VHH binders against Uncharacterized exonuclease domain-containing protein At3g15140. Designs and how they scored, part 8

Target 1, 337 residues: Uncharacterized exonuclease domain-containing protein At3g15140, of Arabidopsis thaliana (Mouse-ear cress) (q8w566)
Amino acid sequence: MASAFSAFRVSLSRISPFRDTRFSYPATLALAHTKRIMCNSSHSVSPSPSPSDFSSSSSSSSSSPSTFSLMETSENARWRPMCLYYTHGKCTKMDDPAHLEIFNHDCSKELRVAAADLERKKSQEFNFFLVIDLEGKVEILEFPILIVDAKTMEVVDLFHRFVRPTKMSEQAINKYIEGKYGELGVDRVWHDTAIPFKQVVEEFEVWLAEHDLWDKDTDWGLNDAAFVTCGNWDIKTKIPEQCVVSNINLPPYFMEWINLKDVYLNFYGREARGMVSMMRQCGIKLMGSHHLGIDDTKNITRVVQRMLSEGAVLKLTARRSKSNMRNVEFLFKNRIK

## First folded at step 1 (VHH)

Design d08 (framework vhh_8dlx_2)
Fold by ESMFold2-Fast, scan of step 1:
Structure d08 (fold): chain B 337 residues (1-337), chain A 121 residues (1-121)
Amino acid sequence: as target 1 above (337 residues)
Amino acid sequence: EVQLVESGGGVVQPGRSLRLSCAASGFTFDSYGMHWVRQAPGKGLEWIGNIYYSGSTFYNPSLKSLVTISRDDSTNTLYLQMNSLRAEDTAIYYCATSEYDWGDSYLFDYWGKGTLVTVSS
């Protein structure tokens, strides 16, 4: 964090015309997209939610409107937990003042960016970053994603689902959830809202299409966006394992990612083994409940925003082999192991 | 503010050795990776290699046996040692810095003005 280099303004490089021509992966993807521009003036109509699901997949409903105020923009403003029924479209207290004093429906409240933070920001290779931090050792229990606009550093939208295991007994599930979420006081909301992984993926794909980040005709990767993880485990290991358990094919958008730990190591010249160490080194105070996936994803996003504001460029760190999806190639030599 | 200044170039005979230097200022040198890149007359850029802040080096495989990169963090200086120079090593040699190296991508933030090496009899 102690780099004076992060304070310097971006200078136009005399080599700019040549550096882009040497990057083979974007050129390969560009060649895969024959000169056809599929111009749909609007998003496809999203499927109706399930009979028990009030959630909207649109960005406008996932990103609750909040009254902008000076008190709410203070670094020391009182933090309020996010309503986890709201993230699933199942909040029954939308108009309850007592509920809104306790819980926040604004997914971006703690993630707002000041204009001054854009002064040292560098141009990025992607328009959007999808910050992801999965929870669950045996099966995925929580699937939180935040979209960060690479130009503004602002959070655009949130996708959050609790995930219900389908191959565990009810007794095993209850013990697992009590151990994971009981101490956090969110075991009840998990039981009320959690849906099977296959349904989470279906709803996620509708949400991606609404943001023009992916559709069923896209065979590889995301459209001008990249996943950002805190460690390789989430996309390299856990997603493929869960797909086997759920009897679904590995989605084509989980082929490449940015491991923030490796970018952090190279940008700051200092190792950080996880979110907590990154935050401590950056002087960022932890907000919310550690080990609650949505709160961890928000805190990782705050690290991303700090790094972007200091001039970091987030580039892909890992890619799956097209010939064997189980084989992962790491795209640079200086990385955390 | 950030400044990279290469030196040590000149006319050298084939088979000789040459050491290039790059003096860095305006940033925390010991916290950043450093690169050497060259451009021969009428040809594109060729990445030579890099050295991480840890001292670990990675070289272009076609040049690995001919070059050594080192650094002196106490003087903010990067070095390129070249051995068994050939006519095809005639090029402008650049010092560059970046957050990291992404394979065949030359995404560098800052470049020096270069130093010319001419290998001729």
Scores: ipSAE 0.000, ipTM 0.122, lowest interface PAE 15.3, mean pLDDT 74

Design d09 (framework vhh_8dlx_2)
Fold by ESMFold2-Fast, scan of step 1:
Structure d09 (fold): chain B 337 residues (1-337), chain A 121 residues (1-121)
Amino acid sequence: as target 1 above (337 residues)
Amino acid sequence: EVQLVESGGGVVQPGRSLRLSCAASGFTVSDNYMHWVRQAPGKGLEWIGNIYSGGSTFYNPSLKSLVTISRDDSTNTLYLQMNSLRAEDTAIYYCAKDTGWYEESYGMDVWGKGTLVTVSS
């Protein structure tokens, strides 16, 4: 007997995203490892000269003894949390198969695009979209960005940093992190990896340059790319406030953005007040932990991919005045207020 | 406040069709994944299928040819159409709201009290 007045849960499919499910799987090795190695790289240190050791790879028809490729194939069916030490370049378990079964080290895993999804896609005004979803009430606590290729709709790379407040007391920081990230089980990784906002911006600019998306010498906006936000708050309000707190100038690439909510309203003809609403209306099931910035950024990216696959063209929705940085011009007449 | 009420069950002869209704209040059916689940006497819960907020439907492969899930957004009501009923379809039928958290599994946080379907002559 079920009751509508008492919430209780029944799972009818196998769960356990944290459990090792290694099993004998027919090896459908698909060319996978030849495509993208630099997913989730913030900076390429110039390689010190080292002797290249090339051994000829002899293909073995028996790939079944290798669990590595079988792990990747079997894991396509279930969600795994992103390794947040990996996103900061600090994962020490990259060679541990048990660790790789539990944690995702591929920023594109849940964001893959089928060929059929490209059939209705229209040409875009930009080559790349940078999906961003900031976290933090008083100061920014998390800075997650995903690059989406506008032609393939595939995720190219991820920049993710936890951000350490500089104007909050240690007691206030600890209380906030306990309440927000403690319940998500990521408070330790936050404390281990979080760096000040000024350093986040410096590392972000290096990452942008590595992708040819911005050049400090030109002091202009992004190169053939645009930020995609879920609401105007992130770039209109929060970043400028944080720049004041951190005593840095507003970077020139934060002058314009695409508010996905406004594009969504104009494309579907229906108002959605946020990420969860857009996902429910599109029939996209929420993945990961809501309010963990990296998971929210991935979910917003899935909405972007859905809209692109249905023929949406993502256009700038807001622009700052170069003569008066306080003045924001909204480019869509029909927008969420 | 948040409530699901199933109706349309009863005694039905083998080979006939039956449509069950699920009226939702306190939330919008079209904003959620909705499920149909059944429980035969002395057995566990069996998932029948769902309808996504966007209208796409997914079914238990063993039941796909026998059932259709639909909704009427204007009346905030979910439906289960059952065809070619068999004695083994005798069960209490529940509608349930999905929790909305994971794609690899279905979790349900709001349930109706169920409606009994008895297939017999």
Scores: ipSAE 0.000, ipTM 0.181, lowest interface PAE 14.4, mean pLDDT 75

Design d10 (framework vhh_8dlx_2)
Fold by ESMFold2-Fast, scan of step 1:
Structure d10 (fold): chain B 337 residues (1-337), chain A 122 residues (1-122)
Amino acid sequence: as target 1 above (337 residues)
Amino acid sequence: EVQLVESGGGVVQPGRSLRLSCAASGFTFSNYAMHWVRQAPGKGLEWIGNIYHSGSTFYNPSLKSLVTISRDDSTNTLYLQMNSLRAEDTAIYYCARDYGDFEWSTGYFDLWGKGTLVTVSS
């Protein structure tokens, strides 16, 4: 795969004339503050052909292309890399037009829903879906969540944090990140922004409260919302393991979820082993960098939107026992195994 | 004032080694990922590799065994070490700054040097 990554770097090189950038930056931009990431479609001005112009060349405009979908990311002029400093509330370039042209700062832009897609949509049991796709095999490295409004199918907001392991040595972290995010070209932003899992959970709970989805005074799950996962691993296995490592109690909102794979199997009557299979079967092209958590979460959201537009009703597929957190009940008899 | 200046090119014998330098000025060099790109006569641009501000390097697979990229942030200098030079390595070599700023990388370039010519000839 290092060979495939190097081939991606060739595709990232623009063959167009570049402008000399004159830097006039205040030295005092070094301080970060916690600001809420809001999905505002305020870029309603339609310059229109610009993304198409970028994709009509053999040179791709993608900053972090997937090693498995190089040609597909080159083909789609609309998909722009999300500003990962922005997702952490740390972007200092919100007034720079050149920066805003390269990076997406609107979490909903690539996930907009056509009016026609609402005609076949059915009423849902929840007002909001929280699509989640964790990254990290040893410890969680990325915690991406998108809120989908069940009535409009539009993305309302995004929570995204890179997560810094606390039980791995500094050398092991550096080697792991170089192999995982270095290949994707985002290892620097990971090192600059990653925070410990306990802090991620604290910031996530503030964000949930801002959306009236949960607060610290509740002793049960989300308010009229449900998590949507691609497989049981994220909430069933990985989050409890990470809570043990981080010495925190399992939050009460991780007691139940919707495994999209099980809903997909029951709705379409056919198996899909993961995100790539679901997208292939639905005729949805993979966008961004596969295995970059935020891009995978956006792609899973596109599958959710497709299924909702075709009349799927997303029901809970799994629930933990309140008396024994290790006991998980699966609510669908027909499920992927 | 913001510029990149390549040096170290020239005529070199096949099979020999050569090190190119790129001097950066007018910006905070240590904040940027840097790239090496070359263009052989009558051919398109070929990416050689990059080095992140952290020192991590990635190379074009066809060139990985032949080149090494390094940086010295104390002198604002980027290096390309080339070994076992062949006639097909004859090209103008450019260093380029990644468009990313304030400790990020985009994989796109917003600043180029003028290039340094390497001619591999007997």
Scores: ipSAE 0.000, ipTM 0.138, lowest interface PAE 14.8, mean pLDDT 74

Design d11 (framework vhh_8dlx_2)
Fold by ESMFold2-Fast, scan of step 1:
Structure d11 (fold): chain B 337 residues (1-337), chain A 124 residues (1-124)
Amino acid sequence: as target 1 above (337 residues)
Amino acid sequence: EVQLVESGGGVVQPGRSLRLSCAASGFTFSDYAMHWVRQAPGKGLEWIGNIYESGSTFYNPSLKSLVTISRDDSTNTLYLQMNSLRAEDTAIYYCAKVGEYSSGWDLEYYFDYWGKGTLVTVSS
């Protein structure tokens, strides 16, 4: 009964055309105080420009300044590290040409879709996919989400926050951040920008509302959208645990998700245990820094885009019981054990 | 042939630290999440924690302050660091290769492979 009622409510909200009519967003952009980062490149008509058309073999080689280890990780891809102050809406150097040369402020650049990639794409059950890959140790330390438009396969927007633990000791936080993010050259950014998980959830809910993806007045899940994870653990286990630690109730939009690993297994008929193995099998080169959550989320999105371009349909793979939140129902019989 | 070989156990005095190792072979170690599980004499299996292929870790809440799991993908080795050992930590410690669908609490369904285990005895 609860499942049938939920399906009915989702169908009603999906039928409603509720944007780009006479009712537009008000000019009041200070509604929420949420920092919104918009990705461009919605109109890729023809092949992307061919900078590598002449095979200059970009070897031999311009060195990046030695300030960030991130540049060493992707030295041959013309990849630039994302400005992590910018992802928090706090970049003060948007008018500095030297800064703009070093750091990328366009979240869509590595995620562009060619017109040919749409030829075999099938109709999807959702209008949007929210790709998520959490990072942390005892508590969540990074909360990255990318919105993918299911029709165009383009990245629409990005929500990214570093998360400051509330229960770990200051010494334990510093040691972990200096070790993990220090090796990646972003420990300073983490310390400057990280906020508590409760505030991350509050800002995330404002951002969802700005995209018409969720409304605080409804006690149901996402509007015509679904989370996409690489493994069940992030939504099944890590988020509920973090909610207990942060003394907040589990949000209703974390009740169901798509585990990309299960969709991958069923679509390709081949097992892949994580992001790296999926990318290797698909012939996709790793971009950016492995274990930096925003870079991993971008790489998972590239796998999603590949699968969509090859005709995959992303269906829900797991649903949490409303009567017992510890019980998760798996919706596919063929799944990775 | 998939093999997991635990080592580093032995007799340890209370309050001391111990590091266990698990050497993996016969599969692409870097592609798999790995788990540590223990069994005390006369008791059931207790899940300690896991480490994903990404390096992210999740621990049994009862053991969070006492253990750290790490991995070295270049040597196909999994580690369990244990601190402030007490008599109740006496157990056989196993490493296991399992799927992501383990909740960390439902050990019966999700273990692919186990090693022989390494015995840790906390006693004077």
Scores: ipSAE 0.000, ipTM 0.157, lowest interface PAE 16.2, mean pLDDT 73

Design d12 (framework vhh_8dlx_2)
Fold by ESMFold2-Fast, scan of step 1:
Structure d12 (fold): chain B 337 residues (1-337), chain A 121 residues (1-121)
Amino acid sequence: as target 1 above (337 residues)
Amino acid sequence: EVQLVESGGGVVQPGRSLRLSCAASGFTFSSYDMHWVRQAPGKGLEWIGNIYYSGSTFYNPSLKSLVTISRDDSTNTLYLQMNSLRAEDTAIYYCAREHDYVWGSEYFDYWGKGTLVTVSS
């Protein structure tokens, strides 16, 4: 029997293509995300509604909750996918108990910070950080931003929009969205909520003004805030390209940013090629669906919070020239290639 | 040394219930999402469900009404409760630890050796 177990274990590794098909990143996480949406509505059929059926008192009593923090409480909270209709201000089910069991409307729930995490935090050069991670290779498909309060490390608010291409045919858009979001189970919400990039920028600027971070009278930069990116691509390349496609001028608040990769390299003395590498090195587990922009932005925010709690100071890493918008000055001597 | 050891398998009659256990050691069990996976003889892997470090559970929809996953972090033990067992539930049952990050083709970093469940009269 033991040898049979070993043989089957070896066979499992040898049938790797079948395992990869069912348990590979896109299929497994898409299935998990879909099941979370479906299974969160399932009533828990516990065979033992009486917690006394399984004794667990001795360890918790001896371990004592004396070191218990809000971060640990938040970590023990059940994860639910963010309601992507809610992020667009289009949720029609805000008071529906069945809906609220499946979807989260609290943008900060999984990003709570314990008081103890503030003990080693250093003063920052900005009052707020706007963590951004764009999605879309051909045109932007998702525009997710989280505001982090630099003093508390808490998430203040979220701006999230799905972005609809205006220069692609409907057939090309459908194929693009199926490839990007189909397996994640969010293609329908994308089609229901996505708006053109020009409108996204207009709504974003209203949201910035509501937070006193920028207004239409400002000709340069954010007020006491900085964008935090995972790589230079988003603000250096992708936003300017999208502005050309959308026939709008580059907004003045996209002239400078913090590339978290460069800060990470200088603070830890270790290279991280992306979000997954940073999380792996920091011992932070991936949350939600990788390549869903809102989930990636939340994960990058968790890296930001970890770095801040360990004493990192987030400084600008790049600045665009006012005289030539194609010229980017890198402000860190030591930076990712 | 990370170890996952399944137990509780054996021969069981159709329609009965069975609870499997997985004893974890060598890591902070309470910090990891855990999974149950099975493989029937001559067939591929079938994902049963997972339990988050927070205690939240998600199941294969085809198995949702038949199984319950639970954990006891004080004893570093993962459980799979199976009800109304059928001959088609005959398989080797594995517990698996979810990778610290999930990217690419590998979702699990450690597996147990499995426990055989045979459903027969």
Scores: ipSAE 0.000, ipTM 0.154, lowest interface PAE 13.4, mean pLDDT 75

Design d13 (framework vhh_8dlx_2)
Fold by ESMFold2-Fast, scan of step 1:
Structure d13 (fold): chain B 337 residues (1-337), chain A 124 residues (1-124)
Amino acid sequence: as target 1 above (337 residues)
Amino acid sequence: EVQLVESGGGVVQPGRSLRLSCAASGFTFDDYGMHWVRQAPGKGLEWIGNIYHSGSTFYNPSLKSLVTISRDDSTNTLYLQMNSLRAEDTAIYYCAKSQDWEYGSGTYEAFDIWGKGTLVTVSS
């Protein structure tokens, strides 16, 4: 009896037991992971072998097409949570099969584009869109950004950091994180990986430079890219407020953005109050955990991809004044407030 | 040989307290989180709580007021203190060792080793 149970393995996906633990992390191993390949690993490692995507010049080495089996379709239908240590470049289990069966290291999962989706797509004013959805009411707790290629609609890369408040007591932080992330089982990874906002901005700027989207010599905006938000709050209000709290100057790339709600209203002629409304109206099924910033950012990206596939052109909806950064100009007459 | 051996079960009257022990051997006990789970007759497994290698504890909210988990790393022993026992607490109680997934996302919990269990019967 003891031998059977002492050797038995069980996985409990509905339990979140990592709430009060902070672990010691091997920093050297964490630095081995490159941020640039975080989302692109799915394209490099496992390109989608759809019939429409199959090159006539590339010949399979002759077996029954396993990629078109019902088993593979069923496996692709199974949702797996994103590894949140991986999104920070801090996963030490990148080659562990048991870990990879539970956690997804492919940020483009559920965000892949079929060739047919490109048929109605129109030319865009930008080469890249940076989809952002901040989390945190008092201070920013999560900073997730996905890059979407405006020509292919494919996800290029992900920047994701948990953000540690600097103006809250440790007791207040613990209570806030337990309430926000405890039910999601995310509180441990948050405590293990969260860094101050100033450091998040420093790491974000390195990541932008790696993608040729911004460098320290650029004094305004992004290079041929635009932020896409679901509402004006993230860039108009929350980032400037957090910069004051963190005692840093507002970065010059947060000067203009696309509020997806305003583009949606003008393109479809229908109001949508937020992500859930846009998804419902577009017939897109919600994936992952609502109010987990990375999952919300992925869902907003799916709305972006749907709108692009239907012929929407994403235009700037708001811009700060260079002479007074507190003054925001709205570029659409018809907009959601 | 990795082994977990629970003890301390038995027949107890409602309203009484009981402490269960789990003796661990064959692995570095102080490096792993430990769990308590139970199974009532004819029912599924119910997670009671865990204790991390650091000593921090987390409990099933439905049971938090009734149980306390502790560990003694010097003796490789895990404990479950149960108070105000009810007939519904009749179950086989198992201790379990966490898998080596300390760098996972934390949204899932896995046990790679289970003990034989100890039976607790609450009967008036």
Scores: ipSAE 0.000, ipTM 0.133, lowest interface PAE 15.3, mean pLDDT 74

Design d14 (framework vhh_8dlx_2)
Fold by ESMFold2-Fast, scan of step 1:
Structure d14 (fold): chain B 337 residues (1-337), chain A 120 residues (1-120)
Amino acid sequence: as target 1 above (337 residues)
Amino acid sequence: EVQLVESGGGVVQPGRSLRLSCAASGFTFSDYWMHWVRQAPGKGLEWIGNIYSGGSTFYNPSLKSLVTISRDDSTNTLYLQMNSLRAEDTAIYYCARDLGKTYYRGMDVWGKGTLVTVSS
C-alpha cells in the first residue's frame, strides 16, 4: 500500500519529533583545539533513572523519594578516577574498552542529585556557581572549575587544565610534580598536557563564552554566576600574583567571589578550617585523591550541594575595590580569617 | 501548536546575498534564544549561529564573516542574512527554538526548513 511518506504527509508538524533534540555547539577552532567537556543533567544520560525501572509485581514500586535514593546508590556504587587526558581534549583512548573500564569521562558521576535534595533548597542570587580550587605553592599547577546549576544543583560542565610554571626552574618543577603527583600516577599526564597560565586563561575565556557566562567585549563580571572558593587565597591572592608573573591583566570576572568557609560559618553557626573539616562535620566521605585539584573541586562541590539541599543561600563574601585593586572588602561581619 | 515556519529560500547565483525569515507562533518568542542550522545534501547538521532575547548574537566561527542573525520580537520573526553565497552554501536551512538553558544549549522545536540552492 502506502509508503512511509504517506504517513508523514498526514502530519505537517515537526515540533513533536524534534521537541527534545539536542545539538552540541561545534568545537572551538579559535586559539585552541581544546575539547569542552559537557556534564549534562541526568535527563540527558542513558540509561536515565526512570521510575519505570522499578516497575514490578511488587505493590511497593510506586514512585516515592526512597525509590530514587535506591536507584542512585545502585548506579554510583564505586568511584573511578577521571581521565585527565580527556579533560584536556587529548585522550587517544576514547574507544578503548580497557581504558574506559579504569577511567571516567563523565565529570558529574559522583555529584548526582536526588529529587529529595531539592525539597528544602531556596532560591539563589545566581543561576550558576563556578567551584574553583587552585593547586600550586609558588605558581599555579592545576586550574579546575566545575559549573553547578543553582536551580537543579547538578554539575553542568568542567574546565580543567594543568598549568606549566614560567618562573620556576625546570629542576624545581620536576621535583614538585614528582612529589605532588608521582604517587597519584598523574605526573606523566601533567608533563604531557600542562600549558602556560596565559594560555589557560585564553582557553577558559573561550569556555566561559560558550556557556554565556562571560563575554570579552563587555569588560564586566560573570553573567548571573559567581565563583565559589574554599578560602580567600585562590582569588584574593594567587590569581593576581599569577597574573603578574604571566604578564596579563587581572580579568574582570575575578573581582568578587563566595568564600564557602564564610557562608558555612554563618549558615551552620560552626567554624570549619577547610574542605576536610566541612566534609567531616557534614558526614560526607572524601572521594578520590586529596590534593589532586580536580578531586578537591568535586569534593567542595559536594559540600556546596549539601548546603544548598539544607536551605543555604550562597552570597558574595568578598569584593575588590575598583579604585584600588589591592583593597578587598569583606561583605560579612562574621567570617573566618 | 508551537510552530516555526521558514521562508525566503530559492535559487540564487554565487556571490549574491539572501535573507531568510522564520515566523514563530504558539509561544512567547521574546523569552527564547533562537538558532539557525543548515544541512547540505549528504552531510550532517551544521550550526550557523544563535541570538538571545536581548539581541546579542553568537556565530559559528567558520561562517561569522558571511552571515548576520537578527530578530523582531514585535512580529515574532527571526532573520538570517547571508552574503557572498557559494555553491557549498547549498542546504536546507532550519530555524530552531533553544531549550532555554543558560549553561547548556540545545533545540526542542524545529521548522520544516527552507531550501537554498546556490547555482552557476
Scores: ipSAE 0.000, ipTM 0.155, lowest interface PAE 13.1, mean pLDDT 76

Design d15 (framework vhh_8dlx_2)
Fold by ESMFold2-Fast, scan of step 1:
Structure d15 (fold): chain B 337 residues (1-337), chain A 123 residues (1-123)
Amino acid sequence: as target 1 above (337 residues)
Amino acid sequence: EVQLVESGGGVVQPGRSLRLSCAASGFTFSSYTMHWVRQAPGKGLEWIGNIYDSGSTFYNPSLKSLVTISRDDSTNTLYLQMNSLRAEDTAIYYCAKEPSWYDSEGLGYFDYWGKGTLVTVSS
């Protein structure tokens, strides 16, 4: 009986940020309505190649070396923070060269895939993966999602919103934002762009429908796509809790997910406690600021891309009971404890 | 050292009311959301509700009419008021602290739990 009590005594430590915040995001700007962000991560032209009048057209074109050269150039270029006004559809400086030099407006910038990375990739059970990594204290404060195309491993699009709490006091919100996001240089953009969770979900559902990933009229789960999390917390616990706080029903697309930690354990045969451990073991350098949700979501996506390139198949690891939403079934016997 | 100590449990007759207390120390109590969770013998954990640092409360819908959560930040004490107690309310009641940060790296649980206090509803 005493041993049962010790099972509930877990000491958790906060992990420190890994990057200096040298850049400030733009100050308070006139806000435009939120817009969908389309991330073209492919340098390929969709239309069929134009016929050449030369018989050696294949030898006169060099697409593969150009793709690798562009990828190498992108990897060697100075890292730039993502423009978080841009991710909210509210950047007013997209034609300002000084602004574009400081901030990245390409949601796939650090996530480009070389042709060689596809050589060992296996067919997947889903067409798309939605990589998610929530941030918050009491309520969710950041809601970042990247779509990864399972066939190309390229990032298709990004949904990113800062979330304004409705039940925390203004003083508590300001203290948290100044303490966490202030050190990251993003407190101003948070205050300028953050919207309540209910509105975030409404905008997210419009964005999902635009990608044919979900339709409210069918009231089913995701269409040929799955959420990828780094740990069960985000979808198992935090989203249901936030839905109660926001007085909204748990959306049907949060009924199942892939915990990357469990897939990682089964694919590599070794445990990784979280994102940083996975990156270290895979030899992937951390980019951006740990605990800035968009940067963490991009880093988790880089682990996903590495695993896919090495032949991993991402399978569902957890499913919520339809009759009792509090009951979660874990689909792997071998899982992170 | 974070410490949570529940008290006020015991044997109580059906239909009666009971108030549980949780004494908190080792952290800035007024800055954290606090939770009540219970576990009936042989069953899983059941979330009862929480109270934000602002004083706002959210309850398990199954229990909303039966419980009230309150806090006294001047004494670092959390309370759970239970009314119209039933045999099914027999459980160990735990006080739990909200995590300092939310991320995907293992902060999927409450930071700290108390040892619990047993409530037995019987005639």
Scores: ipSAE 0.000, ipTM 0.267, lowest interface PAE 12.7, mean pLDDT 75

